# Ledger of designs, part 105: miniprotein binders against q9h3h3

Target 1, 235 residues: q9h3h3
Amino acid sequence: EDGFTAEHLAAEAMAADMDPWLVFDARTTPATELDAWLAKYPPSQVTRYGDPGSPNSEPVGWIAVYGQGYSPNSGDVQGLQAAWEALQTSGRPITPGTLRQLAITHHVLSGKWLMHLAPGFKLDHAWAGIARAVVEGQLQVAKVSPRAKEGGRQVICVYTDDFTDRLGVLEADSAIRAAGIKCLLTYKPDVYTYLGIYRANRWHLCPTLYESRFQLGGSARGSRVLDRANNVELT
Key: E = the ipSAE of ESMFold2; O = the ipSAE of OpenDDE; V2 = 0.75 times the mean of E and O plus 0.25 times the DockQ between their complexes.

## First folded at step 7 (miniprotein)

Design RA3 (at its last look DockQ between E and O 0.70; V2 from the best seeds 0.00; counts 0 for: pae E 4.1 > 1.5)
Fold by ESMFold2-Fast, scan of step 7:
Structure RA3 (fold): chain B 235 residues (1-235), chain A 85 residues (1-85)
Amino acid sequence: as target 1 above (235 residues)
Amino acid sequence: DREELIRRFLELVRELFELLYRAREALKRGDLETAERLIREALEKLEEAARIAEELGDPKLLLIVRWLVKLAELLLEEVERLKRE
């Protein structure tokens, strides 16, 4: 309850970011090589710390696909962290609005749609669809977690440049749905990840800004997207 | 060698996740002596990890250490609280 679960999740996520990644980079690799790469590294079989029986013998933090136009910008994470410590010491209320302002001030604007799936065929199929959408230019960049030693669900993360750009967030959702994804999606800004805002955080903040649910309507399909911070339906 | 130090740091972090997980499992079953021993072992490894992070001057390594120290301290406080019951 003292938030130690959130600290553990934050530490695990940061360690994963620092371990080696398996990357298909469409900026330097022909799109024709994607199918072979996906067959070599299915996320249900790639293990977090390596295993003689898996495709990897060494640790893998993430399996990622970079789109041709991908240009990373993480902003001023050091300045964000310093400002966060100052805010906590100040006694001022910690709210979604305060975190949004910290993110804008320090240019930490990226965010991601998250989907959690059990290891197996459905995970590998979903990842292949997302990876193809990235390489075809419909999405900017995506990554998927390797299989943990303890088991459990794996996560696919689909990134957007600016969580404050509602249209960009919604366009990414549409592209994910067009790739055949029907499961629940939640959107998390990277500022929340850097500040350790996870489930059961000590400030009782919802760890996601948007939620997307698949909607089937006769001959047409789409999704119902909720803005959780403002409690407003966007679609 | 910077790359070797980062590799050693991540190896220590992996060991820390295992120690802290086992400590939390010990707490759940009421094994306070095992929990305390594992937490103190984790704090020793965190001192080694902190030295590497400080030497490299990498903000991400320092942040990982800070989060894991906070987690270990919270778990140790919980052990001490339960011992008085």
Scores: ipSAE 0.337, ipTM 0.718, lowest interface PAE 2.4, mean pLDDT 86
Fold by OpenDDE base, look of step 8:
Structure RA3 (fold): chain B 235 residues (1-235), chain A 85 residues (1-85)
Amino acid sequence: as target 1 above (235 residues)
Amino acid sequence: DREELIRRFLELVRELFELLYRAREALKRGDLETAERLIREALEKLEEAARIAEELGDPKLLLIVRWLVKLAELLLEEVERLKRE
């Protein structure tokens, strides 16, 4: 992916947050309705801008599933951004540790496992598995991008409450693998998104903290998780 | 009202993404003139989007504008690079 594509996708993802979401909320909707909802709104068919013949007539930013234990907490994003601007102006070195401290200070601790899949049956099947894991309480919340007009890859995001909780991050990876997902996963803190830290940033920060690769016959987790910052295997 | 401003902002953002996408495609084809025209049009629309984002004071909207500006700048730099070759 060229640098332009990464930045374009990032900006598009942020813009999508402002459009209406298609949400299955397990807190208010019986789990027995999940299959019907998944059939009604398959991610490969839901279009970003409500194309003719799509399940949606209006723009959709994301398709999301909320688990029983889901509590939205975005922290102090405004304070985070102000502190980030001040830090840049100060000329102080910016490290992954700096970002971690900013995140902690402003309570912006959410992160997500990301998987990119081509539109089609495999995507819809993967999403169904993830959605079920969320409704069953193995995961807290997940979202998937709708189909773009250009036919690019769609992204499934599986969230964790705290990117600094290594165990929680690993547990989410295990749950994703248990749901039958075998593709490459990357873990990105939301703080990195809010601060505009992407590939090839001027600080040479890796925007991905963890990478998960599926392993056949390996550990009980079914994956190998790499800490990219330290280049250490965690599993 | 706030809702109308948000709606207008999102419309502009959609148009901006389309313009910048088309500019990228023009660059891939070596059509530097078309690319530059589209980028300039995007920059003009970004001024309006920026004004709306500032008026709303929403950090997310401001961040979207910043990213779009960065994309436009990067594309323009690429146009200028290719013109010099």
Scores: ipSAE 0.343, ipTM 0.733, lowest interface PAE 1.3, mean pLDDT 89
Fold by ESMFold2, look of step 8:
Structure RA3 (fold): chain B 235 residues (1-235), chain A 85 residues (1-85)
Amino acid sequence: as target 1 above (235 residues)
Amino acid sequence: DREELIRRFLELVRELFELLYRAREALKRGDLETAERLIREALEKLEEAARIAEELGDPKLLLIVRWLVKLAELLLEEVERLKRE
């Protein structure tokens, strides 16, 4: 059960990366066109494989928005994957420190804040807020999954360029909250994604580095951010 | 040519997710014969997907195949478990 879900998510995410994406690219498209684009492609209505009645007739792997200054760089993913395979056959222990060092060595430093929402107005509204924050320069790049055939929650990913830069990760959290997002956020380094290491992995690694919870009861000034590895509040 | 192989690979992956989903639904109904048939069909398609990934020499495609094989194996283990009950 847990194992099946984790492996399914890994395979699905990697396959989705290879299908076409619907992209609003602020580097080449005026910001004034964003609202029309959002209305045309709400993530709750864009289907993974182009179902009848959806705005897309072709498969869509991801819906994405690129900010003005976004410069994509995945690093040495092939070298990372080769080193990972060698590590597994070596018999050496696999630890969070080992994965962090692999990520640094191969320059696979990006990571993402994740939020999961059911299809519907709340998801589409959250995505619109994130997309505007990206186009306006408060965030650099985000993507959202399309609607799957079986339904279920969809994911919004908001990227940062270096998971070892804690301040940059926390600044992205603040920008997400400023866009009106109140749900739970979790932060996962991309190294875990590229190696297919999800929650129920065989090495018992924790791919969630941080959790962010909207502050209840007080002013909406920030988040409570927990370092999951050390169980320490950062805010 | 190379683009045709990549396109075929992606089509196989889409078909594999559908087969494995249907197999899981059959397991929920207790329809072990249907589940096993669908899993075996998926394993045959995985053989073709693996051949294409190997021909292209792309480690990312091989990783996708590896994870899909694991999905099929998990479902087959469940079918065998239920047959013994």
Scores: ipSAE 0.210, ipTM 0.625, lowest interface PAE 4.1, mean pLDDT 85
ESMFold2 (binder alone), look of step 8: mean pLDDT 86; pTM 0.820

Design RA4
Fold by ESMFold2-Fast, scan of step 7:
Structure RA4 (fold): chain B 235 residues (1-235), chain A 85 residues (1-85)
Amino acid sequence: as target 1 above (235 residues)
Amino acid sequence: DREELIRRFRELVYELFELLYRAREALKRGDLETAERLIREALEKLEEAARIAEELGDPKLLLIVRWLVKLAELLLEEVERLKRE
């Protein structure tokens, strides 16, 4: 069942990427329009496949905010996939190190901080804070999932350009905390997403690299960030 | 045209998720005949989706097809395993 679950999650994620996105693009839209846009499309009310009772009548894959400096760079995803198939066929061990090397070789370096929240006021409030931070330039880009037909938690993704750049990953965490976010955050490199590394994957890899927990009396950043594999706090 | 191909591809992907979900539910009930029929129908639609993705030249659409093929393969493996019981 492990393999089916991971492959199913990968297929759903790719299908969501293909479906239309509701985008606030700060490169072309004045920041003064953000509050009205957030009020029109609260993520707790936007449905995955459309509903006459929701803000959308058509399918929506993601609700996204692009910062003024946002410049998409997915790297060579096609070359990554070809190398991945070759690695699986080779019989060589599949480890975090081999995935990291594939990502570097094919320049698939982006990653994201994830937060999972139940549909409702807290989700909408958290998303508004993240969206404001993106439009104001503290974060580069973020997206949130629409409400699934079966319910369940929704996910906010806050992207960084390079998962191997520890300082950049930590700076994004600090900006998320500064936006008022206090829930658990986990960091996932996009290479894991493209290769289908989700919970219950057949290689038994941890699907995230880092974990951030809010600690009011802790560091100046307001959080403690841990390497999940080694349980070591990042400097 | 390109827009019509994208619409058809999206329609096929939705149908594929429904078919593979129903096939998995049939397997949970031990209904191997229904599961196999639904998987066969999914493979037929996957062939059409692959042709459209290739025509559009978008590697991300080909990736979606690849993952759906892997889902169908995993379900077929489970059918084969249960047949041995």
Scores: ipSAE 0.136, ipTM 0.546, lowest interface PAE 4.7, mean pLDDT 84

Design RA5
Fold by ESMFold2-Fast, scan of step 7:
Structure RA5 (fold): chain B 235 residues (1-235), chain A 85 residues (1-85)
Amino acid sequence: as target 1 above (235 residues)
Amino acid sequence: DREELIRRFMELVRELFELLRRALEALKRGDLETAERLIREALEKLEEAARIAEELGDPKLLLIVRWLVKLAELLLEEVERLKRE
C-alpha cells in the first residue's frame, strides 16, 4: 500500500534527526581536516544503525557539514503549529500562499534542495563536492543520509536560509551543479515538514516548491529551475 | 533531565519502528493475530512516547508521535478489513 509505505519512510526520516549525527563543523575544525573526515565517513559505507564492519559501531541519523557562517534559526515553530491548527478550524482556503504567509509570520523560512543517489562512488563523490563547497563558504550547511538495511537511494540535503529568497535558492542550485551533480533536484521548505504535509495530503498541496533539471547548453547556467507552486520558469 | 528524556524517547521510537515493521510483515503473511498483538504493543509504547514529547514541549517530537499513531491506526484498519474477508 502506497500510503502506508510513504508514511513509514517519512516517520523513519524524521526519527533520524533524533539519533546522533556525524558532523564536520567548520566553525571549530580547520578546513585541512575535511579530506580525512570524508575518507573516514563515506556515506555509502556508514550504516544507519551501526555495524562492526562499517565506519560506525553506533547508530547515525545524519552525516553533516556545517559552514563557517552557519547560524541555525528554526523560527517560531510552536507559533506556526498553533496558527496552522487555527487556520484548519477557520474554514479559510488552504493554499501555497497561505502556508507561505504563515511561514513568513513565524520566521520558519529555511528549506532544502534534495537529491537522491544510489549508494556507491558517485554518491560519495557528490557528497565530497558538496561538503567542500560548504567548507569554502559557497553553501551554508548540508547533510546526507546513512546507508539503510533496506537498500535504496540515499538523500543529500542542502539547506538555504530562506525559501522565499529566489536568488539564494538559485545560488545554492548553481553551487550544487558546480559540484558535478546532474540528477533532478527538488526543493522543499521546512514549513511543510513541521506541519506534517507530505505527498497525498488532503489539501492537495505540493511540498516541492522548486525543481532543478541539469542542462548542457554552451554558456548556459547549467540548469533549468522551475517554481512548481506558480508554474513559472526561473531560469 | 532533558537529555535523558530525549534518549528515552529515541529508544521508544526505535522500538516502535521495529514493532510496526514486524506487524506489517505479519499482515503480509496473513498472520492477523500476531499483527494485532504487535500493533497494540506499539500503541502502548506510543502513549509513553507522547507523554515524554508533551513534557519536553518539542514540536518535532510531537509530530513524530502523531505520524507513528497514524501508521499504527492504518495497520489496525487493515487487520480489521482482512478479518471481514
Scores: ipSAE 0.013, ipTM 0.324, lowest interface PAE 8.1, mean pLDDT 82

Design RA6
Fold by ESMFold2-Fast, scan of step 7:
Structure RA6 (fold): chain B 235 residues (1-235), chain A 85 residues (1-85)
Amino acid sequence: as target 1 above (235 residues)
Amino acid sequence: DREELIRRFMELVREAFELLYRAREALKRGDLETAERLIREALEKLEEAARIAEELGDPKLLLIVRWLVKLAELLLEEVERLKRE
């Protein structure tokens, strides 16, 4: 997170969500068109603000692929924000359990596996693998950040619909590994993103819930998933 | 036109991000006067952005401004702290 404050990261994330997205929507577009779309919009070349020479002439917040069965439900984000402001002014402790309760109350349940990769061939290759897994139905939704004006690593986000459903979170991890991904993955509930919980947060909360590391050898999932808060391996 | 106001808002937000990034770089170099000037310029753009967000009645746009204003205030506090060293 490059030493930026949590406030900066929250503002960046919200600005990206408000800018236009480049979307391959498998609910309305034939799977046969995916390869051409991936070739047209490689994430290492798509620029955040439409720099000259990039595939885009306008700002792009995210590059996304929606699966055939994807049914989005963002929950009550406005109610969540109001409750968050009330919680902060109340002086009550801010803990993972309190945030989980806010998320459940306001039905803000989605979350995502994150992988951070440098711009280049490996990023584009990883994104293509994830996008194909989404279109083939092994994953529901994914997005990748465009290249930042200031440079730095880009992020691929692979979503699940309910962060409280551990089995669903683990199934997504398995599908990511089956797509050939071997890098470190971390899982973050969207409620943390909406509330500005990043590495440098002042409540000293771990910004991610789970961690997945690829391990050599024959396991069903090809990885070890750790609950970071409790230091417990999920099996 | 609502669409044009949103585009103007996003342009102001992008300019504010650039100014605050440059302010951080000036702060790292110990150039406190440049950092303060850039922070204050960002705050002026964020005031205009806040007016547009209020006209549009969009709470998400106001939230973006609040986060950037908070960042600018934290950077300004750091400039003031270093001036007293």
Scores: ipSAE 0.251, ipTM 0.668, lowest interface PAE 3.2, mean pLDDT 85

Design RA7
Fold by ESMFold2-Fast, scan of step 7:
Structure RA7 (fold): chain B 235 residues (1-235), chain A 85 residues (1-85)
Amino acid sequence: as target 1 above (235 residues)
Amino acid sequence: DREELIRRFMELVRELFELLYRAREALKRGDLETAERLIREALEKLEEAARIAEELGDPALLMIVRWLVKLAELLLEEVERLKRE
């Protein structure tokens, strides 16, 4: 399985990005319409390829909510991919520092907090909470995967615009917790996603930068955040 | 028609994921003949997908094809490994 899962996840992620998205765009849609939209498209019921009986008749790659201030900036992803190919053939070491440098050079700075939940009420409830936080301005943008044919866990992605901005990453974590989310969260820079860095990658890189765990007894915030690469507790 | 080509490409990608999934399941069962047949069928569809990606000139579509080719190659390597057991 070693390399197979990482390559498979990379291919699936790129395919999902290319298929149509179901989007609630708060820049152009009144916030009063959100509850009806959430009821129409609960992620546990929206199927990846438009199975009979689902709310969608066509393939759906992602279900997304854009905040009022959202301004998409993917950076130079094409330049990043070309440089990545050159790096692999150059013999230079592939490390977290090299990938960070590559991301900065090509302005591919966005990243995301990830939460994985089984299809069902808890997923739909968590997504609704995140979507409301986005529309209310506490988060910038979020998306959730549709239900796969195999029935595995679905992922909610909550984005920040700069993974090198630790304060911004921590602020997003706080907003997620304030929305009532209590499950494990991990933070992944988009550069890792574009380059196919997942579990069991050939370079043995940790696929996430941060981990957030809910803390019931916390005074100022609802979570403890760990820098996974340096094994340093941030909160 | 660009839209029609993208639609056909994504349809092929869907079929490819299904074929590769079924091939992996066959490998788990020890059914090497079925796995090899499904993988080779996937490689044929990958050739068609590659032609469409090249015609459209879209780097993202070409990268999807590259990842899927790598998946098919990894599965074929596993078939050959198990044949030697």
Scores: ipSAE 0.147, ipTM 0.591, lowest interface PAE 4.5, mean pLDDT 85

Design RA8 (at its last look DockQ between E and O 0.85; V2 from the best seeds 0.00; counts 0 for: pae E 2.0 > 1.5)
Fold by ESMFold2, look of step 8:
Structure RA8 (fold): chain B 235 residues (1-235), chain A 85 residues (1-85)
Amino acid sequence: as target 1 above (235 residues)
Amino acid sequence: DREELIRRFMELVRELFELLYRAREALKRGDLETAERLIREALEKLEEAARIAEELGDPKLLLIVRWLVKMAEILLEEVERLKRE
């Protein structure tokens, strides 16, 4: 994809945050209602702008499930952005360690496992498995993009609260696999998203911290996780 | 009213996506007149979107503006390329 398309997709994803979300909130909704909600709002049928015939009549930015223990805390994003601007003018090298320290200093520690799936039964089934894992407490919070007008792959994001907690990130990978997910997963700390740092960035930073591949002949978990920064397999 | 400003911002963003995409398509076919008109209209709306994002101070709105600016810059660079060809 070219530079214009990449910028468009990034802008559209962030704009989706500002539109209404369809949320199943386990903190206020009984778990027994989840299956009906999933059937009403399959991500392959919920449209970004409320197309005729879709279950939603209004724009939907994201479809999300909040677990019982979900407590949102974005951290000091404004301070992070200010420090980032200052860093760029300081003459200090910009490295993965620099970004990690900014994230720690400003408490912007969340990150997410990402999976991309075409619209259809596989997407809806994968989302349903993830949503159940969240409501059952194996995962804390997840979201999935709605169907875009032009079609194409949709994304499921499964959040973790601290990308520096490697064990917690790996536990989330295991919970995703236990929900029956076999596709490629990539992990991106939210600090990169809030600073607008994507794969083709001028600093040659790698925003993907981990990569997880399903592997039948491996460990009991059945996945192989690679640390992209150090080229080290963790499992 | 913060809610009204967010609503206006999102309306501008949707219009900007359309204008910039149409300008890009016009440039692909060499229609510089259409492309320049659409880019000019987009720049006007982008100024208003930027003012709203600054007023609200929301980090996500500021990022959206930054990416829209980058999209416009890419189109301006393409205009320069086509002028040289």
Scores: ipSAE 0.386, ipTM 0.776, lowest interface PAE 2.0, mean pLDDT 87
Fold by OpenDDE base, look of step 8:
Formats: structure tokens, C-alpha cells, sequence
Structure RA8 (fold): chain B 235 residues (1-235), chain A 85 residues (1-85)
């Protein structure tokens, strides 16, 4: 990916956060309504800007499912950014450890498993599996990007509360695999997004902390998870 | 009000993405004049977007503006590179 594309995708993802979301909230909506909701708003058909003939007439940033235990906590993002600017000005070395400490200090600890899929049946099926896992309490919250006008891959994000909790990250991977997802997964902390750390950043920081590859006949988890920072297999 | 400012900001962001995308496509076609015109139009809109983002004080909006500015800069650098060839 060229620098323009990487920045465009990052900017678009953040812009999408500000547009209306299509949300199924399991805290207020019976689980029995999930199938009807999924049928009404298949991600492959929901369009980013409400194209004619789409299920949505208005712009949609994300399609999301909230589980029973979901509690939104974004932490102190403003404080985080201020501290980040101060750190850059100081000329101090910036490491993954530095980012981890900033995240902890400002309570910006959320992270997400990411999967990229082409629009179509496979995407909608994957999303349905994830949505069900969220409603059933195996996952806390997930979202999927709507179809872009230009096409391209859509992204499903499955969140965990704490990217520093390795066990929690691994449990989410297991739940995703149990939902029938076999594609490559990458795990990215939200703090990296808020600080503008993407591919080919000037600090040479890898924005992905973990990678999960599906494995047939392997461990009970059905995947191999790699710690990218340490280049160590965790499963 | 805050909601109106956010709405306006998002409209501008949409227009900006479109302009910058079109500029990039013009560059791919070797149409430097069109690319430069579109980038200049984007830069003008970015000024308004930046003002709104600053007024709202929302860190997400500020980041969006920063990325859009960087996108415009990348395209301008490419225009200048191609003009020198």
C-alpha cells in the first residue's frame, strides 16, 4: 500500500465513526430479533453513503452489535493525545513500551481483532457468525464497515477491553474461530489508531500486536497466534 | 450548534475525500493541471474543516484533518515531481 492509500483508509475509518451507526444492542433487543436484523442490514449491501437501492438511505459509518456485557469506555483520549504530542516534542525514544504506558496511564486500553473480506456472501456469513457470538456472550462487541462506493474489502472489528490482557485477546481469537472464521486476523490496539500510528510510520512501529492464522487439526483454539513485537508464538 | 458543526464537518470531509481521490486519478492519467486544480480546491475546503475541528475541540476531527492535509501534501509533491520530469 502506498502512503496515500494507508492514510486515506485510516482517515475514512475515523470519519466513519462520526456518521450514524446501525446497531443491534443485545442489552435492549431480544436475541430472537438478530436474524431479522441481519437479513435487513447485510454488510455487503449496506452502503457507506446510502446509495439508491441500498437498505440504508442515509450515510452509515458502521454496522455494530453490542453484547449484554458491553460497556463503552474510551478512556481519556484527549489526555492521551496531549501526552503524545509532548512526548514527540521531547525527542525521547518512542517504543511499543512507551505506547503501552501511555495507554495504561490514560486508560485507553481497547483493542480489536481485524479481518478483511471482499463484499459478498462470505462477508455476510462471517458477520452473522460474529454477531451471534456477541449476542450469545462469547464476544463483547463487534462492528463491520459498510460497502464503499469504490468497492474493496470490508473490515470486521471484534473488540476486547484490554489489549494488555493477553489471555483476553486469545480468548477473543478462540471465540472468532469458534464462530467459523478461518481468515487471517490481526490485532490492533485503539491507542495506535488515536495516535495515528499506521503502516510505515516514522517510528517504525508495527501497528499490529498479534496475528492469528487458522490451523486445521491444531490446538483446541483452532489458530496459531503470533506476538509480532516479540516474534513469539503464544499458542 | 455542535450538531450542525459536526454535520457540516462531515460534509466537508466527504467532499475532500472525493476531491483528493479525483486528484489522484488525474495524476494517474498524467493530467497535472486537473490534479493541481482539485488539490487546491481541497486545500481551501480543508481550511474550513480545520476551523470547525478546532472550534469543536474533538481530537478525532483534528486527526481527520491532519490526515487529509497529509494526503493533499503527498499529491502536491507528486504533481511537482511530475512537472520536473
Amino acid sequence: as target 1 above (235 residues)
Amino acid sequence: DREELIRRFMELVRELFELLYRAREALKRGDLETAERLIREALEKLEEAARIAEELGDPKLLLIVRWLVKMAEILLEEVERLKRE
Scores: ipSAE 0.415, ipTM 0.777, lowest interface PAE 1.1, mean pLDDT 90
Fold by ESMFold2-Fast, scan of step 7:
Structure RA8 (fold): chain B 235 residues (1-235), chain A 85 residues (1-85)
Amino acid sequence: as target 1 above (235 residues)
Amino acid sequence: DREELIRRFMELVRELFELLYRAREALKRGDLETAERLIREALEKLEEAARIAEELGDPKLLLIVRWLVKMAEILLEEVERLKRE
């Protein structure tokens, strides 16, 4: 059962990447236009497959904001897939370390902080804060899922360019907290997404590398960050 | 035309998600007849999606097909398990 769910989540995520995106691109669009764009496309109202009553009549995979310095680099996904098949055939243990090495070898280094929120004002407000941080240069790029047909939680993804750069990952967490976000955050490297590593995967890997929890009254960073793979607190 | 083939592929993927999800729900209810019918419909659309992915040679489309095939395989294994009961 969980095996079906893991494959479905993997396929659904890749399909969303292939459908059209609604993009505010700060590389070519003045920052002054952001507020109007956010008002036109609130994620709680944009529908995954289109609806005449929503802002979109056609499918939308993601709603995204690109920072001025954003340079997309998926790495060598084809080479990663070939190496993944070879690794599975070799009988070598499949561990976070071997997946990390595959990612480095094939330059599939990006990763993302994930937050899940119910459709509504709080989601739209959180997204607006993240989008402004991206346009102002505190974050590089972010995207949010459109509203699903069944109305489940939506996800905001805040990307960093290198999941092996712990300082960059932690700086992104700080910027998310500075934007007023208080919910649980988890960090997932894109290599896991390409290889279909979700919960209940057959290799028994934790699908995320880091966890961030909001903390009042003592943390200079406003959050506690845990390295889930090593069970070590980073903050 | 590459763009039109991708559009057709994505339409098939959406239909496949619906068919496979409905088949899984039918199996949870013990409705083997409905599950088998939905799986048969899914296999026909999956064959078309696989042809398009192979034609385009896009690694991401090929990966989506692999995951959809695995979803169908899991459901077929569940059908066989329930038939033994």
Scores: ipSAE 0.468, ipTM 0.845, lowest interface PAE 1.6, mean pLDDT 87
ESMFold2 (binder alone), look of step 8: mean pLDDT 87; pTM 0.837

Design RA9
Fold by ESMFold2-Fast, scan of step 7:
Structure RA9 (fold): chain B 235 residues (1-235), chain A 85 residues (1-85)
Amino acid sequence: as target 1 above (235 residues)
Amino acid sequence: DREELIRRFMELVRELLELLYRAREALKRGDLETAERLIREALEKLEEAARIAEELGDPKLLLAVRWLVKLAELLLEEVERLKRE
């Protein structure tokens, strides 16, 4: 186990959230401007801390597209943190069920489908497809990480309002597939992100709630979705 | 003023993440002197970041400081472990 890696990933995620975002906001910007914005800020070229040779000279935490109906609700994150500390000191088991209960109690319900792609054409093309789906109303909101100084894969996050609403989570998956996305997708509730539950966590929890794999050609739905926590196939 | 303090806080967070990452790399190489110097530098910046977070009372900033403290503590534990060898 690498406790430093888990905490480092959590701290980096917080830093990204606090740094400036490049946002295409369909609530205030005409959809006709999207293609020019995507050409100006391809995620494979936007750098995390800025560079004279990139589209940005200043730090960028995230590149995001907000849908016309987007209305953010992060819930009571402060209450969630207090309850989390109390749970840890109580000695009670830390399980997916206890985290789900904390999330529901504090209305921290949002979650996201994640796709990890190497910098390059495939990433930029996938992001453009997702961004268009958001602006056209098939998805609510999405963001993509900028290129890190050390390199490595970038992540596209496609959000849903309520991770406990399985139908809504599946509808988002269908919209992602309809946008032409064929790579592996994993779904993570934001409560895990706020509590620092990443790949290598001290509670040995699987950070993924759902997993989606593209069906090669035959499925009417376009994907096969698995509930990782309950080992149940949803599609 | 508030916006300027938030900007300063974020600059400190960026510097902290770099210092702590470099400290970890130094520990992997067995370079305790460099690691200790970088951690000490990070702790000074952490104190400044914590003061800004407390002044602003923003839960997000307070949480960020808490995670940075955990990173520094993990590195300090590793330094002490290696010293006992």
Scores: ipSAE 0.172, ipTM 0.622, lowest interface PAE 4.5, mean pLDDT 85

